# Ledger of designs, part 38: VHH binders against q86w26r167to484

Target 1, 318 residues: q86w26r167to484
Amino acid sequence: SLVVLQGSAGTGKTTLARKMVLDWATGTLYPGRFDYVFYVSCKEVVLLLESKLEQLLFWCCGDNQAPVTEILRQPERLLFILDGFDELQRPFEEKLKKRGLSPKESLLHLLIRRHTLPTCSLLITTRPLALRNLEPLLKQARHVHILGFSEEERARYFSSYFTDEKQADRAFDIVQKNDILYKACQVPGICWVVCSWLQGQMERGKVVLETPRNSTDIFMAYVSTFLPPDDDGGCSELSRHRVLRSLCSLAAEGIQHQRFLFEEAELRKHNLDGPRLAAFLSSNDYQLGLAIKKFYSFRHISFQDFFHAMSYLVKEDQ
Short names: E, the ipSAE of ESMFold2; O, the ipSAE of OpenDDE; V2, 0.75 times the mean of E and O plus 0.25 times the DockQ between their complexes.

## First folded at step 20 (VHH; framework vhh_vobarilizumab_d1)

Design ja5 (at its last look DockQ between E and O 0.01; V2 from the best seeds 0.00; counts 0 for: pae O 10.3 > 2, placed apart)
Fold by ESMFold2, look of step 20:
Structure ja5 (fold): chain B 318 residues (1-318), chain A 121 residues (1-121)
Amino acid sequence: as target 1 above (318 residues)
Amino acid sequence: EVQLVESGGGLVQPGGSLRLSCAASGFDFSDYYMAWYRQAPGKGRELVAGIYPGGRTSYADSVKGRFTISRDNAKNTLYLQMNSLRPEDTAVYYCATDVIRHGDYQWMDSWGQGTLVTVSS
């Protein structure tokens, strides 16, 4: 059984995938059906030291003593969740841009094509843009589409996001008065961006003068709030403009090389201070063999796409 | 509420043709993968053909070259053109899509009532 879960960026695919692992582990999902459930982040699989199934199992278990022979004894009792097929990356050890399938992609492709563990169950999450790359690998798959927020779910999201009911009511009223903005909030990731923007405005004591009219405007409002122009700080304003251009450059380089994780050194190459850019970048520490390395990613893949698109506008300024 | 209504089935001679239709409502039809399934007496449901939002199609080997799946997004309608029909194509045909709500991982199968296709001389 192979299920492809599809949805635009921000529709909650990763949240659903992680909740499934937790509910299985607690016995509330698929009791007695699977001996093991493996969560594989396609964004992070590039960090795997070796492209073999055994190493993937060690990675997923966080344990180089995982009983691989026992696990593989009954493959029909295994579930693999391959999260974010559209975020599959090239290996970091590539020194020049190369065309073709990486060794880590090859392992996942063998699973998807049912050449490796053909009786196991697979759940693959992806954005629709990657369906062209995924479709040729599939022989028989159930396709599931995730809906965004209902109107009731949007109201509850605003109520839970803000610190008090009055803040939530004010924010929701602003959104409801712009039909385009309200409809955009049916995508949970966009709803988060909008709530973050409004919270940032409220924390700064600012009044919303004009509401965004499309998804591009929504991201621009967020960027402006958390990277605001400062009329009285010339040196600070130049630094903010340089930071914006650097974020665009990082995103463009990432997209060009099919990379979604960035090392600290790459941020330095672009003159970016990762800890000070938490509104746009998130970080995690990963154990790679005997070393621990810090990696950064855009807080959401939509930010990487947005800054990439904006990089063309920055080039026009020059 | 998601609804799928199949039509166009009937009795046909071997080698004949039929065109099945599926009227869809309750979702943004143009964004979704849609499929035709069939179920012969005493057998499980079998995927016959699928179509992606961008128009890419897939077919079971047993129908490849004889059946054509298509969609009309303006009419929210899925079609299956069945040519060169054989007795083994006799089945109830269903159109299907799968949609889940955010935060819910219990899958909702959305199936029509089906339309019977009988191929006999």
Scores: ipSAE 0.084, ipTM 0.549, lowest interface PAE 4.8, mean pLDDT 78
Fold by OpenDDE, look of step 20:
Structure ja5 (fold): chain B 318 residues (1-318), chain A 121 residues (1-121)
Amino acid sequence: as target 1 above (318 residues)
Amino acid sequence: EVQLVESGGGLVQPGGSLRLSCAASGFDFSDYYMAWYRQAPGKGRELVAGIYPGGRTSYADSVKGRFTISRDNAKNTLYLQMNSLRPEDTAVYYCATDVIRHGDYQWMDSWGQGTLVTVSS
């Protein structure tokens, strides 16, 4: 079977995919149907040592001694979850000019096209914009739309996000009184941004006087709140401007070259301090052969999109 | 100690060209963002051009196509080639960088003394 989960950025596709893996592992989902469920983060595929199916399986298992031969004996009992098809990225090569599919991309394409393991099950998550690239690869697929939070789920999220009940109520009240914010919170990723923003404001003793009027304003409010480190004296005006510009540059370069993971060296090229930018960047350690290497990504693709967009608006004198 | 020393400023006629230099010392020059700022009389300091360690450049709209920022890492020197100069380009030009202090990981701004560029007929 082939299922495509499509939804806008932040609708919870990744969360759903991970939950599926967990539910399967605990026996609550697809009992007896699959012997193996392989979660593949598409943005991480570039980190594979080899563009081979076996390597992909090793990667997913986190063990180079995984019984690949045994696994491949019954492909019909395998489920691949390809999370974030839109986040497939090109190799970390300096010469970004190659417009062709990378070998690693090709590996996934062959899987999607049912050339590789034609009897296995596939679940692919993607944003709508990437469907144009995915559709040609699909013969028969069921499409499922991820819609985000219901009204009840939004309320629940606020209650779960804020540890203090009064803060939760206050934050939710602010959001309910603003149609734009309330609507925006239908998207889980944006809901998180909003909650974080509000929490940041509350912690700083700031009253929310001006409410965002659109998604851009929401992100701007978040950025404004978290860009300068809290009074640690470490961020001057120049630094603030530089960091913003650099984040925009990093994002733009990433989008332009289909890069969503960044090496520490790349951050340095933009004069960014990754650990200091936890509000915007996440980091993960990956085992690459004998080495562990840290890579950075925007906390959510929506941040990268936002900063990319902002790269057109940021003026040098601002 | 981080030191930035600008040079190359002077009087030039409209339409003329000037090249500014900034000699940097006291830090790993090649690893840090460098920028040129300017401050015109009665106005605030504004960013003119910036260059990242990787060589990516950015320019203020007012100078795009006329000014070029570059760096020579071997010489620890930042440059600003200014072509087609206009009276409105008259300002004190400053070399600037922000470096991370070792130990506390705080950013610290560093500025040169500035060099005066006067564009006048």
Scores: ipSAE 0.005, ipTM 0.239, lowest interface PAE 10.3, mean pLDDT 87
ESMFold2 (binder alone), look of step 20: mean pLDDT 83; pTM 0.836

Design ja6 (at its last look DockQ between E and O 0.76; V2 from the best seeds 0.00; counts 0 for: pae E 4.6 > 2, SAP .687 > .668)
Fold by ESMFold2, look of step 20:
Structure ja6 (fold): chain B 318 residues (1-318), chain A 121 residues (1-121)
Amino acid sequence: as target 1 above (318 residues)
Amino acid sequence: EVQLVESGGGLVQPGGSLRLSCAASGFPFDDYYMAWYRQAPGKGRELVAGIYPGGRTSYADSVKGRFTISRDNAKNTLYLQMNSLRPEDTAVYYCATDVIRHNDYQFMDSWGQGTLVTVSS
């Protein structure tokens, strides 16, 4: 069977996908149904050197000795979770030529078109904007949409996010008094941004006098709170504007080339110090041949989208 | 919270036309794949037509060329234009979408009450 899970950025697609793997492994979900469940991050699959099924299985297992013959004995008992189809990156030109492959020939496309392992089960998560690229690959698919937070779930999220009950009550009170902000918190990822912003304000001893009035204001409030000052003893505000422009430039270049993972060299090209920007960028180390390489990404695709949109305003300032 | 209300069914002669409507609320309609299903007496529900957020459509072989699915995202409304109706098209027609909560794998019933189409020769 093939299921497509759809939701805007921040609706919990990746969280649900990871929860499914965990619940399957503990016997809670689909007991006895699948022999193996494989989680594949579409953002990260570009790092796979060979687009062979065996290599994908080794990569998913983290073990070059995964029992491929046993795994493939009953393909109808396999589930592949392809998380973030909208984050699938274009192959490097050299990798494409070396392999003799085009995007249409990639292993993921062969799985989705049911050319490889046609009896296995697939779950594909994506944002709606990528459906145009996914739709032509699909034969029979069940389309499922993820709902956001109920009012009770929003209240529970605020209570869980803050360690101090008084902080939670204050934060939720601020949000409830702003109808637009409260409705925006229906999206779990926005709710996280709002909670992070409010926690950051409280930790800095700031009093919230004006609340955000739209989604752009929400992200800008977060950015304003967490954009680090320059410790070089110069004008802090000028340095913050430079960092903001650099984040916008990185995001714009990434979106333009459909890239979501960045090497540290690419950050330097944009004058960004990745370790100092943890509020906006996350990093992971990957084994690529004999080397271990560090790659960065925006903490959420919503940040990359936001900085991309902002890049037109920042470019005008230059 | 998800609500789907079908309308536009009725009695028609073979060869006639009807336009079904589905008013949708409780979800971000613009982002959703939507479908029409039908259920004839004594049979299970079968897919009639589907439409993607971007406008791409699909049809069951039995209705291809006769039925047209469309959507108006400004009005949160799904349509099914049914032409050249046949007695075999007699069924209750349902507007549908599948949803889950962010922390649950169980599908909710996301079907309307249906609208009856009768094609009497």
Scores: ipSAE 0.177, ipTM 0.635, lowest interface PAE 4.6, mean pLDDT 79
Fold by OpenDDE, look of step 20:
Structure ja6 (fold): chain B 318 residues (1-318), chain A 121 residues (1-121)
Amino acid sequence: as target 1 above (318 residues)
Amino acid sequence: EVQLVESGGGLVQPGGSLRLSCAASGFPFDDYYMAWYRQAPGKGRELVAGIYPGGRTSYADSVKGRFTISRDNAKNTLYLQMNSLRPEDTAVYYCATDVIRHNDYQFMDSWGQGTLVTVSS
C-alpha cells in the first residue's frame, strides 16, 4: 500500500510518523502486519554513506549488522515511513549545480516508484506545495490530509505547555481574544511558537500590547523575544540585527541549495553560534561510519521559511 | 466541518454521457487531493478517479479513456465527466477526500451522500 500524508508546515506530520513507529513497536498499531517499520527522515538521507537500499536499512536500524537478507525476504511485511519528502536535501557538495537527482534522492525515488521493493508498504509525508514533485512518482496512492488542533486540543496544548495553571489560562485568554492567534494555533507548530512567545513575554514581565495580525507577525514577535545579542556581549540593537541577518542568510542559502541540515562550519561561516541559538536552531548528532558529527537545523521548517522570506527585507534595508 | 455534496446523477442509456459535480466546503479545497468512488449494488466501494492539487489525474482501468476528473478551485467543485457509459457503470458515485486528525489514527474518509447513476436501456 502507498499512502501520502499531507499537511502544511507544523501540522504534526513528523510527530504522527514517529508516534506510528512507537505504537507499532509496542504492538498497538498494525499488530502482526509488519515485521519491520523503517522510519526515514528525508532530510537525513543525504548523510547516508552509500546510496544503497542495504545502507538505508542499516541506517534505519542503527546497526550495521541488521539482518538485511532476512528483511528483504518478505517485502510485503515491510513498512517504510518517508517523513518529509519536501525536505530531501541535496549533497553538501557546492559543485553540483546540476538540477539532477542525487544518488540518494534516486534511491528514494526508486522506492516510491515501486522499482525497489514493489510489494512493500509506503507512508510518505509531505507539504502540499511539494506534492507536485511527488505526484509524478506515484501511480496509485491514497492521499490523506492531516488536520491541526481542534479547539479542545488547542486548550489542552496550552495546559500542557504551561506548568503554571494561571499562566496557561492567561496565555489562552490572550489567544482566544485574537482570532488570528487562535486560528494560527490550529497548527501545532505555530501553537508552540505562540506559547513560547507568550511565555517569554510573561517571564520578562512584558505586557503584550500589540497582538500579531498575521503569521509573519507571530514569527517576528517570537524572534524579537528570543534573538540573542552578538557573541561580543554587546546587547546592542546592532548586534541583534547582525544575528538576524545571519540567520536570514543561513536560511536563504539553505533554501536556495535545498539544504536543511547545516554543519557547524557553515554556522561559523555565517558568524552564528549554534548553542546560543537554541530558540531557532536544533542540533543532532549523527553517526557517520565511525565518526559522530553534529548537524544543525532550524527547529522547524517554518522558521527556515520565515528567515528566508525575511532575507529579502533585510537586503532592501542595506 | 468537511462537507461534500454530489449532484448530476440520473438515468442514462448505454453509450450516453453524464457529468457529476461535487461541491466541497469546510477545507482548503485547492490544496486537497480529491477523488470519485462508486459502489455498485452488491459490490464494494471502488476508486474511480483521483485528482491531485496540481491537476494530475489517475483513473481506474475500467474507466480509462471514458471518464475525466477535473476540478475548479475557484468554485470549490469537483467534476466527473462520464462518457460512453456502460451498464456496469451503474452505481452510487461518491466524492471523497481523506483526512486524519492530529495524532489520531482514525482515518476519516469524508464522503458525500452520493449520487446514483443508472445506465440502462
Scores: ipSAE 0.375, ipTM 0.721, lowest interface PAE 1.2, mean pLDDT 88
ESMFold2 (binder alone), look of step 20: mean pLDDT 84; pTM 0.855

## First folded at step 21 (VHH; framework vhh_vobarilizumab_d1)

Design jb1 (at its last look DockQ between E and O 0.83; V2 from the best seeds 0.00; counts 0 for: pae E 3.3 > 2, unsure alone 62.6 < 65, SAP .692 > .668)
Fold by ESMFold2, look of step 21:
Structure jb1 (fold): chain B 318 residues (1-318), chain A 121 residues (1-121)
Amino acid sequence: as target 1 above (318 residues)
Amino acid sequence: EVQLVESGGGLVQPGGSLRLSCAASGFPFDDYYMSWYRQAPGKGRELVAAIYPGGRTSYADSVKGRFTISRDNAKNTLYLQMNSLRPEDTAVYYCATDVIRHGDYEFMDSWGQGTLVTVSS
């Protein structure tokens, strides 16, 4: 079977995909149905050294000695979760410039087209924007959409996010008084941004008098709260403006080249100190051959898209 | 909550036409893959037609060339134009979308209550 799981950025596609692997491993999901469940991050697939099925299986298992022949003996008992198809291709690329398939992309395309392992089960997560690239590959697919938070789920999220009940109540009261914010908190990723912003304001002793009116305002409120101060003297606003421009530049270059992982050298090219920008960038270590290499990404794909869009305003205004 | 309400069914002679409508609420309709199913008495539900957010459509072989699926995103409404109707098209027609709540694993079929189409020979 093939299932396409769709949702806008922040709806919890990756969280659901990772939880499915865990619950399968503990026997609570699909008991007796699958011998193996493989999680494949489309963002990370560029890190594969070779573009063939055996190498993908070794990578997913974390073991160069995985019993590939045994695994593939009954392909109908395999589930592949391909998380983040939108982080593999962009819609504009098809319209303006035809991108050539990379070796890693062609392996995933063969799986999706059912040319490789046609009896295995597939779950593909994606944002709707990538459907143009995905639709031509699909034969028989069930399309499923992730619903956002209910009113009860939003209340529970605020209660769990803040350690102090008084802080949670104050934050939720602010959001409930703004219908646009409350509706935006249906999206879990936006709810996280709002909670982080409010927590940051409360920790800094600030009174929230003006609430955001749209998603752009929400991200700007977060950015304004967490941009670092100038460490060396001089004007803090000039230092913050430089960091903002650098984040925009990194995001723009990444989107232009369909890249979502960045090396430390790339951060330095953009004058960014990754460890000091934890509010915007996260890092992970990846095994590449014998070496372990550190890569950075925006904490959420929405930040990369936001800073990319913002880069046009910065270029036009200067 | 996801709600789907079908209308436009009725009794029609063979060769006739009907236009079904499905009013949708409780989700961002513009982004959703939508479909029509039908169920004849004593039979399972059968996929009739589907439409992607971008407008690409697909049809069951039994209705290809006779039925047209469409959507009006401004009105949150899905349509099925049925032409050249045959007695074998007699069924209850449902609009549908599949959803999952955050944190749940049960993929839920969200279906309307259906609208009956009868093609009398």
Scores: ipSAE 0.294, ipTM 0.712, lowest interface PAE 3.3, mean pLDDT 79
Fold by OpenDDE, look of step 21:
Structure jb1 (fold): chain B 318 residues (1-318), chain A 121 residues (1-121)
Amino acid sequence: as target 1 above (318 residues)
Amino acid sequence: EVQLVESGGGLVQPGGSLRLSCAASGFPFDDYYMSWYRQAPGKGRELVAAIYPGGRTSYADSVKGRFTISRDNAKNTLYLQMNSLRPEDTAVYYCATDVIRHGDYEFMDSWGQGTLVTVSS
């Protein structure tokens, strides 16, 4: 079977995909149907050492000694979850003037087109705007849209996010009184941004007087709250502006080159300190052969999109 | 709330034509995969046609070359043009989109009330 799970950025596709893997592993989901469930983060595929199915399986298993030959004997009992098709990356080394598919992309395309392991099951997550790139690869697929938070789920999320009940209530009250915020919180990722913003404001003793009017305002409020001050004793505003500009530059470069993972060296090129930017960037360690390498990414693709958009507004002071 | 309202059904002679419409509301229509299903008396519900957000279409073998699915995103409306109708096309036709609740594994189809198409001499 082939299923495409669609949803806007932050709707919880990745969360659902991961939960599926966990529930399968615990025997709650698809009991007896699949011997193996392979979770493939599409943005991470570029890190594969070889563009081979076997390597992909080793990668997914986290074990180079996985019985790949045995696994491939019963492809009908395999489920591949390809999470984030829209986040497939171009090779880091390739000045890709070439509009062609990378070998790693080709590997996944062959899987999606059912040329590779035609009897396996596939679940693919993607954003609707990227569906146009996926559609040509699909012969017969079921398309399902993920719904965001219900009203009850929104309330529950606030209660879960804030450890202090009074803070939770206050935050939720603010959101309920603003139709834009309340609607935005239907998207789990945005809900997190809103909660984080409100928490940040509360911690700083700031009264939320002006509420965002749109999604961009929500992100701006968040960014404004969490941009770090410059330690160099200089004008705090200039420092904040510099960091913002640098984040925009990083995001724009990533989008331009279809990159979503960044090496530490790349951050340095943009004069960014990864650890200090935890509000915006996440880091993960990846096993690349015998080496472990740290990569950074925006905490959510929506941040990268936001900063990319802002890159058109921020003027290079130089 | 997702709402789908079908219309355009009726009685038609074999070889005739009908155009079904589905008015959609409560979701970003232009971004959604949409489909038509039908259920004949005593039979299960079957997929007839589907259309992607980008306009790509797919059809059941039984209706290929006769039916055309289309959409007007400006009007949030799905269409099914049915030509060369046959008695075996007699069924209640449903407009549908597939959804899943956050955190749930059960895929739920959103359906309208359906519209009856009867092909008879």
Scores: ipSAE 0.438, ipTM 0.754, lowest interface PAE 1.1, mean pLDDT 89
ESMFold2 (binder alone), look of step 21: mean pLDDT 78; pTM 0.772

Design jb2 (at its last read DockQ between E and O 0.88; V2 from the best seeds 0.00; counts 0 for: pae E 2.9 > 2, grease 24.7 > 24.2, SAP .699 > .668)
Fold by ESMFold2, look of step 21:
Structure jb2 (fold): chain B 318 residues (1-318), chain A 121 residues (1-121)
Amino acid sequence: as target 1 above (318 residues)
Amino acid sequence: EVQLVESGGGLVQPGGSLRLSCAASGFPFDDYYMSWYRQAPGKGRELVAGIYPGGRTSYADSVKGRFTISRDNAKNTLYLQMNSLRPEDTAVYYCATDVIRHGDYEFMDSWGQGTLVTVSS
């Protein structure tokens, strides 16, 4: 069985994939159907030192002692969730150049083509832009599309986001009075950005006098709320513009080189202090063989796309 | 809300042709995989043809070479050109897409009321 789950950036594909794993583990979803469910982040698979099925299973289990032989005995009882097909990174050239591997021979492509574990179940999430690259690999697939938030779902999101009912009501009232903003909140990722912006305004004692009128304004409102000021200089406004341009540069370079994970050195190349920019960049430690390395990424692909798109707008304003 | 409205069915002689249309609204049609299904009396739903956003098509073996699926993204319209029709093609034809809402795990087929195609001598 193969299911392709698609939707534009911010529609909640990763959130749904993660929730499916949790609900399966607790017995709520597919009880008795699968012996194992493996979550694979396509963004992170480039970090797998050897592109072998056994190593993938060890990595997903977090245990190099995982019972691979037992797991593979009944492949029809396995589910692989391949999250973010559109976020597959270019392999590190050192390893693949030496081996001569191509993308069609990568472990994930072999799974999708049913050359490896042809009886297992697959769920693949992707943005539409990558579907044309996925289509030739598919034999028989069910295609499912994620709809945006209903009006009821938006109301519930605001109620759950804010711990204080009065804050939730005030925030939702602000959004409902702006038709463009309210419609934009049908995208869960935008809804999160709006709620974060409003919470940040309320925590800082700010009064919202002007509401955003488009998607760029929404992200800029978030950016202006969370950009740190220059502690050394008296002109915090200029320092914020420099950091903004650096984030745009990082995002653009990442897209150019098909990179979604960044080392600390790459952040320093762009004059970015990762720990100070937690509102925009997240970090994780990864076990790479015997070493532990820290990598940064934009909190969500929507931010990388936003800053990449903004890099063209910054040039137009120059 | 996803909305699909089929039209173009009717009575036709064996060997004849019909062109079915499906007007779509309530979703970003350009990005969606779309399909045609059919259901003969007393039988289950059968996939007839599908089309990807980029235009790649697939067909059931029973209709290959006789039916052509196409889409007009500017008009949000899906088409099925049916040639060399046979009595066994008699069915209600539905256009369809699969969707899911947040918080649901059940995949739902969205399709319209259908359009009847009758092939009789």
Scores: ipSAE 0.398, ipTM 0.737, lowest interface PAE 2.1, mean pLDDT 80
Fold by OpenDDE, last read:
Structure jb2 (fold): chain B 318 residues (1-318), chain A 121 residues (1-121)
Amino acid sequence: as target 1 above (318 residues)
Amino acid sequence: EVQLVESGGGLVQPGGSLRLSCAASGFPFDDYYMSWYRQAPGKGRELVAGIYPGGRTSYADSVKGRFTISRDNAKNTLYLQMNSLRPEDTAVYYCATDVIRHGDYEFMDSWGQGTLVTVSS
């Protein structure tokens, strides 16, 4: 079977995909149906040492000694979850050369086209706008859209996010009284941003007087709350602006080059301190052969989009 | 709530034409993949045609060249133009989109009530 799970940024596609893997592993989902479930973060595919199916399987298993030959004997009992097809990256050098599909991209394309392992099951997640790139690869696919939070789900999320019940109630009250915030919280990713923002304000003893009027304002409020000073220890407004500009630059370069993972060296190039930017960037360690390398990504693609958009505003001020 | 309302079905002679409509509401129609299914008496439901948000279309082999799926995003309406109808095209036709909620792995097919198409001499 081939299923395409679609949703806008922050609708919870990745969360659902990961949950599926966990629930399968615990036997609650698809009992007896799949021997292996391979979760593939598409943005990570560029990190593969080789553009081979076997290498992909080793990567997914986290074990270079995985019994690949045995695994491939029963492809019908395999589920591949390709999470974030739109985040499939090209090596920087290859993109500059305007070359066709990279070998690593080709690997996934062959899988999606059902040329490789035609009997395996595929779940592909993507944003709707990126579906245009996926459509030509699909013959017969089930298309599913993930819905936003219901009112009940929003309430539950607030209760789960805040450890303190009083804070949860207060935060939820603020959101319920504001139609813009309440509607925005239909999107799980935005709901997280709002909760985080409110929590940050409460912890700082700040009264939420001005409420965001749109999604951009929501992100700006978040950024304003969590934007750190510069690495030089300066807490000046100028330092904060510098960090903001640097984040915008990083985001813009990433979008321009279809890059969503960044090496530490790249952050340094932009004068960014990864660990200090935990509010905006996440980090993961990857085994690349014998080496372990740390890569950074925006905590959510929506942050990268936001900072990319902001890059145009910041440039205009220069 | 996702709502789909099919219309345009009826009795038609072999070789005739019908145009089905599906009014969609409760979701961003322009961003969604939409499809037509049909179910003949005593048979299972089968995919007839699909249309992507970008306008790309797909058809079952049995209807290829005879049926045309289209969409009007401004009206949130899905269409199925059926030409050269045959008795074997007799079925209830359904407009469809699939949605999933958080925490629920059951992909819920959203279907309308369907519209009956009868092709008979």
Scores: ipSAE 0.461, ipTM 0.754, lowest interface PAE 0.9, mean pLDDT 89
ESMFold2 (binder alone), look of step 21: mean pLDDT 84; pTM 0.847
OpenDDE, look of step 21: ipSAE 0.386; ipTM 0.727
ESMFold2, fold request of step 22: ipSAE 0.382, 0.303, 0.338; ipTM 0.745, 0.684, 0.711
ESMFold2 (binder alone), fold request of step 22: mean pLDDT 84, 84, 84; pTM 0.850, 0.843, 0.849
OpenDDE, fold request of step 22: ipSAE 0.453, 0.444, 0.436; ipTM 0.749, 0.749, 0.750
ESMFold2, last read: ipSAE 0.363, 0.222, 0.284; ipTM 0.731, 0.599, 0.692
ESMFold2 (binder alone), last read: mean pLDDT 85, 84, 83; pTM 0.852, 0.852, 0.848
OpenDDE, last read: ipSAE 0.445, 0.429; ipTM 0.748, 0.744

